# Ledger of designs, part 3: VHH binders against q75qn6r703to848

Target 1, 146 residues: q75qn6r703to848
Amino acid sequence: KPSMIQENLFIGGGLAARSIYTLQHLGITHVLCLCANEIGQSDTQYPDLFEYQNFSITDDEDSNIESIFQEALDFIKHGEETGGKILVHCFEGRSRSATVVLAYLMLQKKLTLLEAWSKLRKVHRRAQPNDGFARILINLDKKCHG
Short names: E, the ipSAE of ESMFold2; O, the ipSAE of OpenDDE; V2, 0.75 times the mean of E and O plus 0.25 times the DockQ between their complexes.

## First folded at step 1 (VHH)

Design e10 (framework vhh_etentamig_d1)
Fold by ESMFold2-Fast, scan of step 1:
Structure e10 (fold): chain B 146 residues (1-146), chain A 122 residues (1-122)
Amino acid sequence: as target 1 above (146 residues)
Amino acid sequence: EVQLLESGGGLVQPGGSLRLSCAASGFPFSSYAMSWVRQAPGKGPEWVSGISGSGDSTYYADSVKGRFTISRDNSKNTLYLQMNSLRAEDTAVYYCAKLGRYQWLPEYFDYRGQGTLVTVSS
């Protein structure tokens, strides 16, 4: 099941994203997928039920996840502004989705990395950006708060 | 019709190893990510490991990371799970799974196979 970060923002893995009844019960209207190539998009979308944004980012230290931050955060903001609720997910719900959620908390909610990390880990213990993504977030923290 | 057939399960002592196989047919195997999912008696399904269609990206649950290795042979339409350093808590029925449309409950996976039982006991 997805973890609730805020009233309108949830995080999960591929199994959580496939629990369509649970997503509808939670009121989720927007699904941000970071592992589109891993799950085969043609078989996993329900466009009559949800609005989707799809990215194909590999979970490795060399992936340029920073390149999709602006578009991902714009999608979250769009869902929030239309009164919807957003699920951010990747395959495991551990690295890619955690990284995007942390970026959102830092850039849109103006939290420090430490504050964002503390907030996320309290509700989603599996969160663990890989070392490359961690470096990206640390650099973002310096840009925003140092 | 999508078919998934798991094999390789059995009884093994703690610390032992097993290699599971899943023979896939009825879909373009190399175009789809595949997963291993396990279910212990009385518990819901637990995602164990996943692999991208190309095989270039692999993912593991924290409980198995460093002990299990997922791989695939797209020329043979076969998915593998190498399980090392097995523990009593790894005892479960292991399923090969492809995630797809029209799944409504978290305990159901699209086109999962029959499963193969792994028992880790002395």
Scores: ipSAE 0.000, ipTM 0.112, lowest interface PAE 20.2, mean pLDDT 81

Design e11 (framework vhh_etentamig_d1)
Fold by ESMFold2-Fast, scan of step 1:
Structure e11 (fold): chain B 146 residues (1-146), chain A 123 residues (1-123)
Amino acid sequence: as target 1 above (146 residues)
Amino acid sequence: EVQLLESGGGLVQPGGSLRLSCAASGFTFSNYAMSWVRQAPGKGPEWVSGIRGSGGSTYYADSVKGRFTISRDNSKNTLYLQMNSLRAEDTAVYYCAKVRYSSGWYEDYFDYRGQGTLVTVSS
């Protein structure tokens, strides 16, 4: 089941994203998928129930997850502005989704990486960006929070 | 058992220098990236600098870039932070942290940091 980071923001894996009744019970209205290639996720899954944004990012140190940050964060912001709740997920709920959530907390909520990391780990013990994504987040922290 | 022991803190005048050391034991030091994290009175923790296990790559917070230099001696299991051109805002307790652990990234900031070493920059 998905972990609640904030009242309107959740993180999870592929199993959490497939638990439609659980998502509806939690009031989730927007689903951000980072592993579309692995689970066959598409906007046709339940378009009457949820708004989707789908990305196919590999969980490798070489993956340029930075390239989707702007669009991913814009989607989260759109969900918030429409009074909705957002699920950010990848296949395992460990690396890709954690990285996007951390970037959101740093860029949108103005937290330092350590503050964002502490907030995420308290509710989602599985969070573990891979080493490449960790370097991206450290560089982001340097640029935004000095 | 992971142990980290920081030393080298003290009172220093603005513009002065200090060199912090962290003696590490209980793990294969060269296999882990290491960081320095500081916490000023009444503030949350702030990441200061990081270095890869091999020593080949170093990273700095913008607030310390050009003034601080992180280094390590894997033969002595020791991490260092050379702090130059110190400012009043650098006043904090400085903690040594093992960045990467099998169970999580950054988790070691809270689980395996030592007692810290106090740096006070005041005239």
Scores: ipSAE 0.000, ipTM 0.119, lowest interface PAE 16.1, mean pLDDT 81

Design e12 (framework vhh_etentamig_d1)
Fold by ESMFold2-Fast, scan of step 1:
Structure e12 (fold): chain B 146 residues (1-146), chain A 122 residues (1-122)
Amino acid sequence: as target 1 above (146 residues)
Amino acid sequence: EVQLLESGGGLVQPGGSLRLSCAASGFTFSHYAMSWVRQAPGKGPEWVSGISGSGYSTYYADSVKGRFTISRDNSKNTLYLQMNSLRAEDTAVYYCATDKRYGDYSLPFDYRGQGTLVTVSS
């Protein structure tokens, strides 16, 4: 089951993204996938029902996840501006999706990294960006807040 | 917001001494454990020393025990590393870092400064 970070933003893993019933029940309209290269036959998309943005980001410390931040955040903003609700997911709902959600909270909602982390951990305890992604977020925090 | 600014690095001869400082801001310094981590060119990071939030407990890597002393001044939000009897193998960039493994209120991430270069050579 996806975790609600705010009224219009959810985080989850591959299982959360597969359930049409769950997505429609929560009112999700937009799905941001960060693990497109890992989607198996059991992980399907329904483009007639939801808007999708897909990225293939490897969950490792050398992965260039910051390269997709602008496009990912623009997609989330588009979903918000159309009155929709967005699910951000990766395969496990642990590292990649948590990183993008934290970047969103920092860049769009103007939270510090510590404020964003506290907000996320309260509803999604499995959130754990890998050490490389954590460094990217710390550097982002310095750019945004000095 | 969390900022760690290292200073005190430089060129020193073998057997010499240096004192590194780290100015911390953006968090309640006394609530978090702090560490020094170093990285020599072409090598991975090596943990050097750690200190609890209160300063009561200190920890050292075997390679520096007896030569280096970690300390903190919570009234000044500053972490220190006194390095004595320096050797060529101590040459590295030294980073001040928070340590989520130790302390009363662990940060969710290990925050690290920009580093300060220590070169030990004749």
Scores: ipSAE 0.000, ipTM 0.164, lowest interface PAE 16.0, mean pLDDT 83

Design e13 (framework vhh_etentamig_d1)
Fold by ESMFold2-Fast, scan of step 1:
Structure e13 (fold): chain B 146 residues (1-146), chain A 123 residues (1-123)
Amino acid sequence: as target 1 above (146 residues)
Amino acid sequence: EVQLLESGGGLVQPGGSLRLSCAASGFTFDSYAMSWVRQAPGKGPEWVSGISKSGGSTYYADSVKGRFTISRDNSKNTLYLQMNSLRAEDTAVYYCAKGYKYGSEWYTPFDYRGQGTLVTVSS
């Protein structure tokens, strides 16, 4: 089951993204996938039911997840503006999806990394960006909040 | 603004000892509990030890009880971890952290942790 970060934003893993009944029950309308190549996302999409944005980011310390932040956050914003609900997911729901959610909370909601992390961990305790992604978020925090 | 700088790591044989230090700046050090957290390659962070703001109370993970001693010097804004009877499973990057508390909601690897210091226990 996806974890609710706010009324219109959820986080989860690959199994959550394939649980069509659960997604419909929660009112999810938009699915942001960060592990498309790993789970064969394009082969399991339901475009009549959901809007999709797919990225293929590896869960490695050297992956440049920063490169997709703007597109990912624009997709979340689009989902919000259309009155929809968004699921952000990766394979495990641990590192990649957590990183994008934290970036969203920092850049769009203007939270510090500490505030964003506290908010996310309260509802999704498995959240754990890898060390490379953690450094990206710490550097982002320094640029936005000193 | 908060800065934590760890030092004292290195290569040591099983059964050996190391003393880690953390120099803190950018906040009122004596007003906060402090912790040591470690992360082995490919594993999540593990809380190791915590100390109250006065130094009057100390806390340890079961994996390190009796072997590690946490201490602090508030006059020097410095946190210490004395590690004795080191084992191969103690191999990790060790981080100084603000705001951690064992068994509490305050456990988080991003609460102002430093860059870390590598401890390798190998023969």
Scores: ipSAE 0.000, ipTM 0.110, lowest interface PAE 15.5, mean pLDDT 81

Design g01 (framework vhh_gefurulimab)
Fold by ESMFold2-Fast, scan of step 1:
Structure g01 (fold): chain B 146 residues (1-146), chain A 123 residues (1-123)
Amino acid sequence: as target 1 above (146 residues)
Amino acid sequence: EVQLVESGGGLVKPGGSLRLSCAASGRTFSSYAAAWFRQAPGKEREFVSAISWSGSTTYADSVKGRFTISRDNAKNSLYLQMNSLRAEDTAVYYCAADRYYEGSYYPSEYDYWGQGTLVTVSS
């Protein structure tokens, strides 16, 4: 059961990603997966129903999650521009997916990290980027709004 | 990848106890979150209890304090200890498994299901 961040953007974990009936009911058309290395693609994908973008990012303080920000955000933008709705998910719905959503809110919606964090936490209490990802987001905030 | 078989159901009087077992085969059960669901005649399957990979447990309000879920990963088994049984607990009980870290309240989110075991609570 994904959390709705805005009308066309949802966040969740692996459970949300495989509930295809729920995704269809919510009108989700695009699925951004950040944990392809932890789950089998054939077990989690229905390409006749959804458009997918898959990344294999480890939930690790040393993981280079910023390297996929541009491609991830372009995918979200593409989904929005086609009138679709996007689910951003990782394995637990806590760190990787939260980090990408926060980056999206900061870079595409021009929010500060504080504003983005407040918006996300109101609808998704589980959101908690690991310390390494938090440092990446803080540095991004300084670059955009510092 | 995993097959589930329930056992332990039967007829019991109100206030009695039963212990259900779910045996997993094919793969090690320790890599799965697991849950018990039940379905009374003419009703939808409803959540009873779940246990995550970390051993965290969750219970439906209707069974909290009366039922206890547990697992034995070495024996590839899941259990449900049911105490203080009531007539409204009468249902077919199903074991379910999910390969994701956390469990779910929704039947649609589980990959693997057992055949069910009947529990009848009647005088």
Scores: ipSAE 0.000, ipTM 0.129, lowest interface PAE 14.5, mean pLDDT 81

Design g02 (framework vhh_gefurulimab)
Fold by ESMFold2-Fast, scan of step 1:
Structure g02 (fold): chain B 146 residues (1-146), chain A 125 residues (1-125)
Amino acid sequence: as target 1 above (146 residues)
Amino acid sequence: EVQLVESGGGLVKPGGSLRLSCAASGFTFSDYAAAWFRQAPGKEREFVSAIYSGGSTTYADSVKGRFTISRDNAKNSLYLQMNSLRAEDTAVYYCAAGRPYYSGSYKYPYEYDYWGQGTLVTVSS
């Protein structure tokens, strides 16, 4: 089951992304996948039901997840502009999806990293960016606030 | 038994350099983030620098450009190269190891499972 971060933004893992009836019931219209290659996710999967954006980012400390932030956040904005609801997911719903959600909260909602983390962790206990992604978010926080 | 042992502290003049070392034993050091904290007389323990298991580093604003943190997992060791030392750098320096699981928490002492006894650094003329 996806966790609701805000009215139009949800986070989850692969199982949440595969729960099509649950996604439709929640009103989700857009699915942002960060583990496409890993789970065999296809952008043609249920295209009549959802709009997809797929990325293949490994959950490694050395992965350059920062490189996809702009495109991922633009997709979330497009979903919002259409009055839709977005699910951000990765394989475990722990590291990659949490990192993108935190970046969104910092860059678009103007929260500090600690404020974004507190907001996310309260609704999604599983959130746990890997050490490299944590470093990327800390650097982002410094660029935005110090 | 888990142990972190700092060494390399001492008296140095302003503008001088000093290298601190920390030897880890009793746990798989390579699985942990490691950090340096310091505590000046009458003050709380403050964050100095951290290095993650993957090698990424972060620094307190007061030491950026002057200090360099590094690690050698094969030797289970952590280092802090301190250059351009100032009187305000005078403190007991502590080595710490832990697994901070969320962003921004690396600077909090409670995120670290293991701590050394500290080594005194005095910057004085």
Scores: ipSAE 0.000, ipTM 0.097, lowest interface PAE 19.3, mean pLDDT 83

Design g03 (framework vhh_gefurulimab)
Fold by ESMFold2-Fast, scan of step 1:
Structure g03 (fold): chain B 146 residues (1-146), chain A 125 residues (1-125)
Amino acid sequence: as target 1 above (146 residues)
Amino acid sequence: EVQLVESGGGLVKPGGSLRLSCAASGRTFSDYAAAWFRQAPGKEREFVSAITSGGSTTYADSVKGRFTISRDNAKNSLYLQMNSLRAEDTAVYYCAADLKYWGSEYTRPSEYDYWGQGTLVTVSS
């Protein structure tokens, strides 16, 4: 099952993204996918039921995940503005999705990295950005709050 | 990895102030998140404050508004400015650091790989 970060924002892995009944019951309308290459999005998505934004980011320390932050956050904002609810997911629900959620909380909600991390970990204990992504978030925190 | 050494502890009267320092050596300290913990006689280690490498801070409710955590990456140093000290602040203060505390609660001592040996703060009249 996806974890609820706030009333309109959820995080999960690939299995959560495929649990269609659960997503509909929760009122999710928008799905942000960070692992499109891995899950074969054309065969595993339901565009008649949900609006999708898809990215292909590998879960490694050298991936430039910050390059997609602006588009990802714009999609989350779009979902919020339409009165919808958003699921942010990757393959395992550990690193890529956690990183984007943390960036959202820092940039849109104006939280510090520690405040964002505390909020996320309280509801999603699986969250663990890889070391490269952690350094990106630390640098973002320094830029916004350092 | 880093090695940590605390200093600045001592005896102070209630209402007084102390500034603790933690000197880091080894790889560049600026990449690490760091925290202060304390342990009173007969009690377990409790969280005091944490700071990310980017400078974001968090505090235990018992010290909010009285203590300020800061770092100087150029000097590989971590600081804790303690104001309005109370008898309840009497403890051995430890600095801790880790790049990877992301995997669990940042207030949990087991999340930190690197620890100093502690500096004693006594608040007594």
Scores: ipSAE 0.013, ipTM 0.223, lowest interface PAE 8.2, mean pLDDT 84

Design g04 (framework vhh_gefurulimab)
Fold by ESMFold2-Fast, scan of step 1:
Structure g04 (fold): chain B 146 residues (1-146), chain A 124 residues (1-124)
Amino acid sequence: as target 1 above (146 residues)
Amino acid sequence: EVQLVESGGGLVKPGGSLRLSCAASGFTFSRYAAAWFRQAPGKEREFVSAISYGGSTTYADSVKGRFTISRDNAKNSLYLQMNSLRAEDTAVYYCAAKPGYTLYEYTSADFDYWGQGTLVTVSS
């Protein structure tokens, strides 16, 4: 089951993304996938039900997740502007999706990294960006607030 | 080896100001996130403010707008500038640190290293 970060934004793993009935019941309209290649998703799964944005990012300290931040955040903003609700997910719901959600909270909601982290961990205890992604977020935090 | 030492506490009148310092030694402080916690007589230890190694800050609602946390990595030091002090700010203030690359929640249990504390008394 997806965790609700705010009324229009949810986070989860692969199982949450596959729970179509649960997604519809929650009113989710937009699905941001960060593990498309890993789960074999090269196109939309249910285009009549959801709008999709798919990325293939590996959960490695060397992965350049920062390169997709702007496009991912633009998709979340698009979903918000259309009155929809967005699920951000990866395979485990732990590192990649957490990193993108933290970037969103910092860049669009203007929270510091520590404020964003506190907000996310309160509702999604499984969240844990890998050390490489944490370093990217800390550097982003320095640019915005340091 | 790892040590945090607070200083700057004392007796201050309501409306006054104090600057607390915390000196870090035995580790590469610049790679650590740091925080201030306080404990009033008969109360539990509570969060006051935190700063990441990247410089972002967060504050407890009770101190927001009055206190400012800062760090100086060249001096391996953490600071807390306390303005507009109130009687309810009376407490022993502790500095704390944790690895900067690993994110945690804002609880005392999440911090690996602690100082001995410095007493701040706000009274007439």
Scores: ipSAE 0.006, ipTM 0.286, lowest interface PAE 9.9, mean pLDDT 84

Design g05 (framework vhh_gefurulimab; at its last look DockQ between E and O 0.01; V2 from the best seeds 0.00; counts 0 for: pae E 21.5 > 2, placed apart)
Fold by ESMFold2-Fast, scan of step 1:
Structure g05 (fold): chain B 146 residues (1-146), chain A 123 residues (1-123)
Amino acid sequence: as target 1 above (146 residues)
Amino acid sequence: EVQLVESGGGLVKPGGSLRLSCAASGRTFSNYAAAWFRQAPGKEREFVSAISRSGSTTYADSVKGRFTISRDNAKNSLYLQMNSLRAEDTAVYYCAASRLGYDYTQPHYYDYWGQGTLVTVSS
């Protein structure tokens, strides 16, 4: 089951993304996938039920996850503005999805990294960006809140 | 959740060596980045050294070449080997751990802290 960060934003792993009845019950309308390269194409699953945005980011310290932040955040904002609810997911719901959620809370909701981290950890204890992604988020925090 | 307990502090002469230990209890220590910070009387808490989950190390310029940080995940322990100690190294040394997993120099990125162990370098 996906974790609820705020009324319109959820985080999860691959199992949560496959739980279609649960997603419909929660009112989720938009699915942001960060692990499309690891499995089949997510946007072919249920296009009549959900809007999809798919990225292929590997969960390693050298992956440039920062390169997709703007497009990912625009997708979340689009979902919000249409009155929908968004699921952000990767394979395990630990690193890639957590990183994008933290970037969203910092850049769009104007939270510090510490505030965003506290908010996410309260509802999703397994959140753990890898060391490279954590470095990206800390550098982002310094630029926004130096 | 994790609890951290430091040990190994004491009085040592300038030029001497000391090894600090930090014992972690609770969940898997290997999931955490870990660091040593110190605080001298009347000063703010300052960064000493950090080690990431993958084993990458970072050192403050003042201790680089003299101190070595290491971890033993099987024993849920963090260590700081301090060589060539100076009077300016006198401080309470704190063990810290971060679930965010990054070896960063700012204390506020660390979720868990020990109570500290006093190191005095004096003749």
Scores: ipSAE 0.297, ipTM 0.627, lowest interface PAE 3.1, mean pLDDT 87
Fold by OpenDDE, look of step 2:
Structure g05 (fold): chain B 146 residues (1-146), chain A 123 residues (1-123)
Amino acid sequence: as target 1 above (146 residues)
Amino acid sequence: EVQLVESGGGLVKPGGSLRLSCAASGRTFSNYAAAWFRQAPGKEREFVSAISRSGSTTYADSVKGRFTISRDNAKNSLYLQMNSLRAEDTAVYYCAASRLGYDYTQPHYYDYWGQGTLVTVSS
């Protein structure tokens, strides 16, 4: 089940993202997919019903997830501008999706990492970026806020 | 670590064209967003253009319609085609690369920089 970060932004895992009922029930229009294995990913998506942006990111400490922050945020912004609702998901909804959501909150909403983390954990307790992603977010925080 | 080396700078007349190149080495260039900045004498370094990993481009208002940024990942290279050059385009042009690839207009988001190449536009 997706967690609501804000009115138009949700975070979740792969199972939720595959459920047409869940997506439609929440009014999701845009789906940001952060998955390691894209094999068969298209078979679990419904491009006629939702807009998708797919990234192939592994949940590893060495994964360069920060390289997709701009594109991910642009997709979210586009969804917002069109009056849609965005679901950010990875496989478990723990690390990759959480990292991107945190990046969004920091970069777009101008929150500190601590503020963003607090906001996310209030509604999505299983959020847990891996150590590598955490380091990336810490560095992002330094760049954004000094 | 990524090393960046600019080339292609020189003297050109107003209205002329010039193509800058930036050669990247050390790591796979395709993993980085890239940008061109420039610094005129006595002025701060300013954003010129950027290109994302996926090829999305952005330009400063002052160069829109005149400059074109492109990349060749196979060659680990970044390019800046500059047309309709003006005197105010005179500057040292720097190539930059970023792992983050966000807010292209901000120099502090770029991790690697070249030494720069001088472009002089003068009659």
Scores: ipSAE 0.023, ipTM 0.337, lowest interface PAE 5.9, mean pLDDT 91
Fold by ESMFold2, look of step 2:
Structure g05 (fold): chain B 146 residues (1-146), chain A 123 residues (1-123)
Amino acid sequence: as target 1 above (146 residues)
Amino acid sequence: EVQLVESGGGLVKPGGSLRLSCAASGRTFSNYAAAWFRQAPGKEREFVSAISRSGSTTYADSVKGRFTISRDNAKNSLYLQMNSLRAEDTAVYYCAASRLGYDYTQPHYYDYWGQGTLVTVSS
């Protein structure tokens, strides 16, 4: 089950991404996958039903997840602007997807890290960016808000 | 919906061989990907091997060259041939199946699980 962060934005893991009938019921139109290296696209993705953006980001402290923030956030913004609903997922729904959602809330919705974290944890208790990703988010918070 | 029952576990000496079987019942087993996972006491369930609906296979590094996964769709059966067994292969082995047809390595992708069969590798 995906968790609703806001009207048009959902977070989940690989199980949520596989729950096609649930995604259709929720009106999902866009799927941002951060774990393309851990799934087979031809057997697990349904491009006739959803628009996809795929990244292969490992859940390691030294992974350069910040390098994909611009493209990922543009994808979310595009889905929002068309009136669509976006699922952001990784394999566990814990670290990579949470990091991208937090970055989106901070950069696009202008929340502090504390505000973004509070909003995410309220609906998605399993959110837990790894220590490297947390450092990236803390540095982003300082750059944006002091 | 499919039900899975493992068999073939037992006690074997290091260097020995054992074949595990998994009998599937329900709708056509050929529509599912299938896999073996294992769990030693106090550890998380770990991936051993998977076979896709189309027959593509994936193995954990620790078992490559020693274990062979196969399926017989006419008999609704999944097999794991285990050769050159080591003490660290001691675990409960689980058969799993997924409605999606790919040979995933993560347990989240598998919807159906057997009850397990114990393999003990001991001198």
Scores: ipSAE 0.000, ipTM 0.086, lowest interface PAE 21.5, mean pLDDT 85
ESMFold2 (binder alone), look of step 2: mean pLDDT 87; pTM 0.892

Design g06 (framework vhh_gefurulimab)
Fold by ESMFold2-Fast, scan of step 1:
Structure g06 (fold): chain B 146 residues (1-146), chain A 123 residues (1-123)
Amino acid sequence: as target 1 above (146 residues)
Amino acid sequence: EVQLVESGGGLVKPGGSLRLSCAASGFTVSSYAAAWFRQAPGKEREFVSAIYSGGYTTYADSVKGRFTISRDNAKNSLYLQMNSLRAEDTAVYYCAAQKGWTPLEYSYEYDYWGQGTLVTVSS
């Protein structure tokens, strides 16, 4: 099942995104997918039940995940503003989804990377951005917080 | 049985160089993130440098450009090459390792710590 980061924000893998009953039970209304090409857009099967935003980002150290930060964070904000709940997911729930959640906590919630990581780690033990994404997050932290 | 053992500390003159070694046993260091911290008497532990499992490195501003962290996976060891040493670098140096990902400047998240090796920089 998805891990709850805050009342309206959840993180998970592909299996969590496919568990429609679980998503409805948790009150999730918005699904942000970072691995659309790996799971064949399966999360768009129920557009009458959920609003979707899909990205195809590879879990490689040279992937430019920061290029989608603005759109991803705008989608999370949109879900929050509508009183909804958002699931952020990738295929394994380890790297891509963790990176976007950390970026959200840093850019929209104004947390430092240390504060964001502490918040995520308490509820989602498998979070592990790859080294390239770690580099992006550390650079982001320096730009936002000196 | 898991342990980290530091070596290579000693007395060195300002402007000199020293290489610290950290030998890991009971686990594979390449599968862990690892770091060097230092502590002067009566002070808190200070972050020095870290290396993530994939090889990305970070440095404290006070040592950037002077120190280099590295890892030898075949020898299961972590190193800190210290150049252009200053009196302010005088401290007990500790190596530390953790399983998983954490912003590596965060000292209390480390699973394993070495016993420390003293570095004294004086004329």
Scores: ipSAE 0.022, ipTM 0.424, lowest interface PAE 6.6, mean pLDDT 84

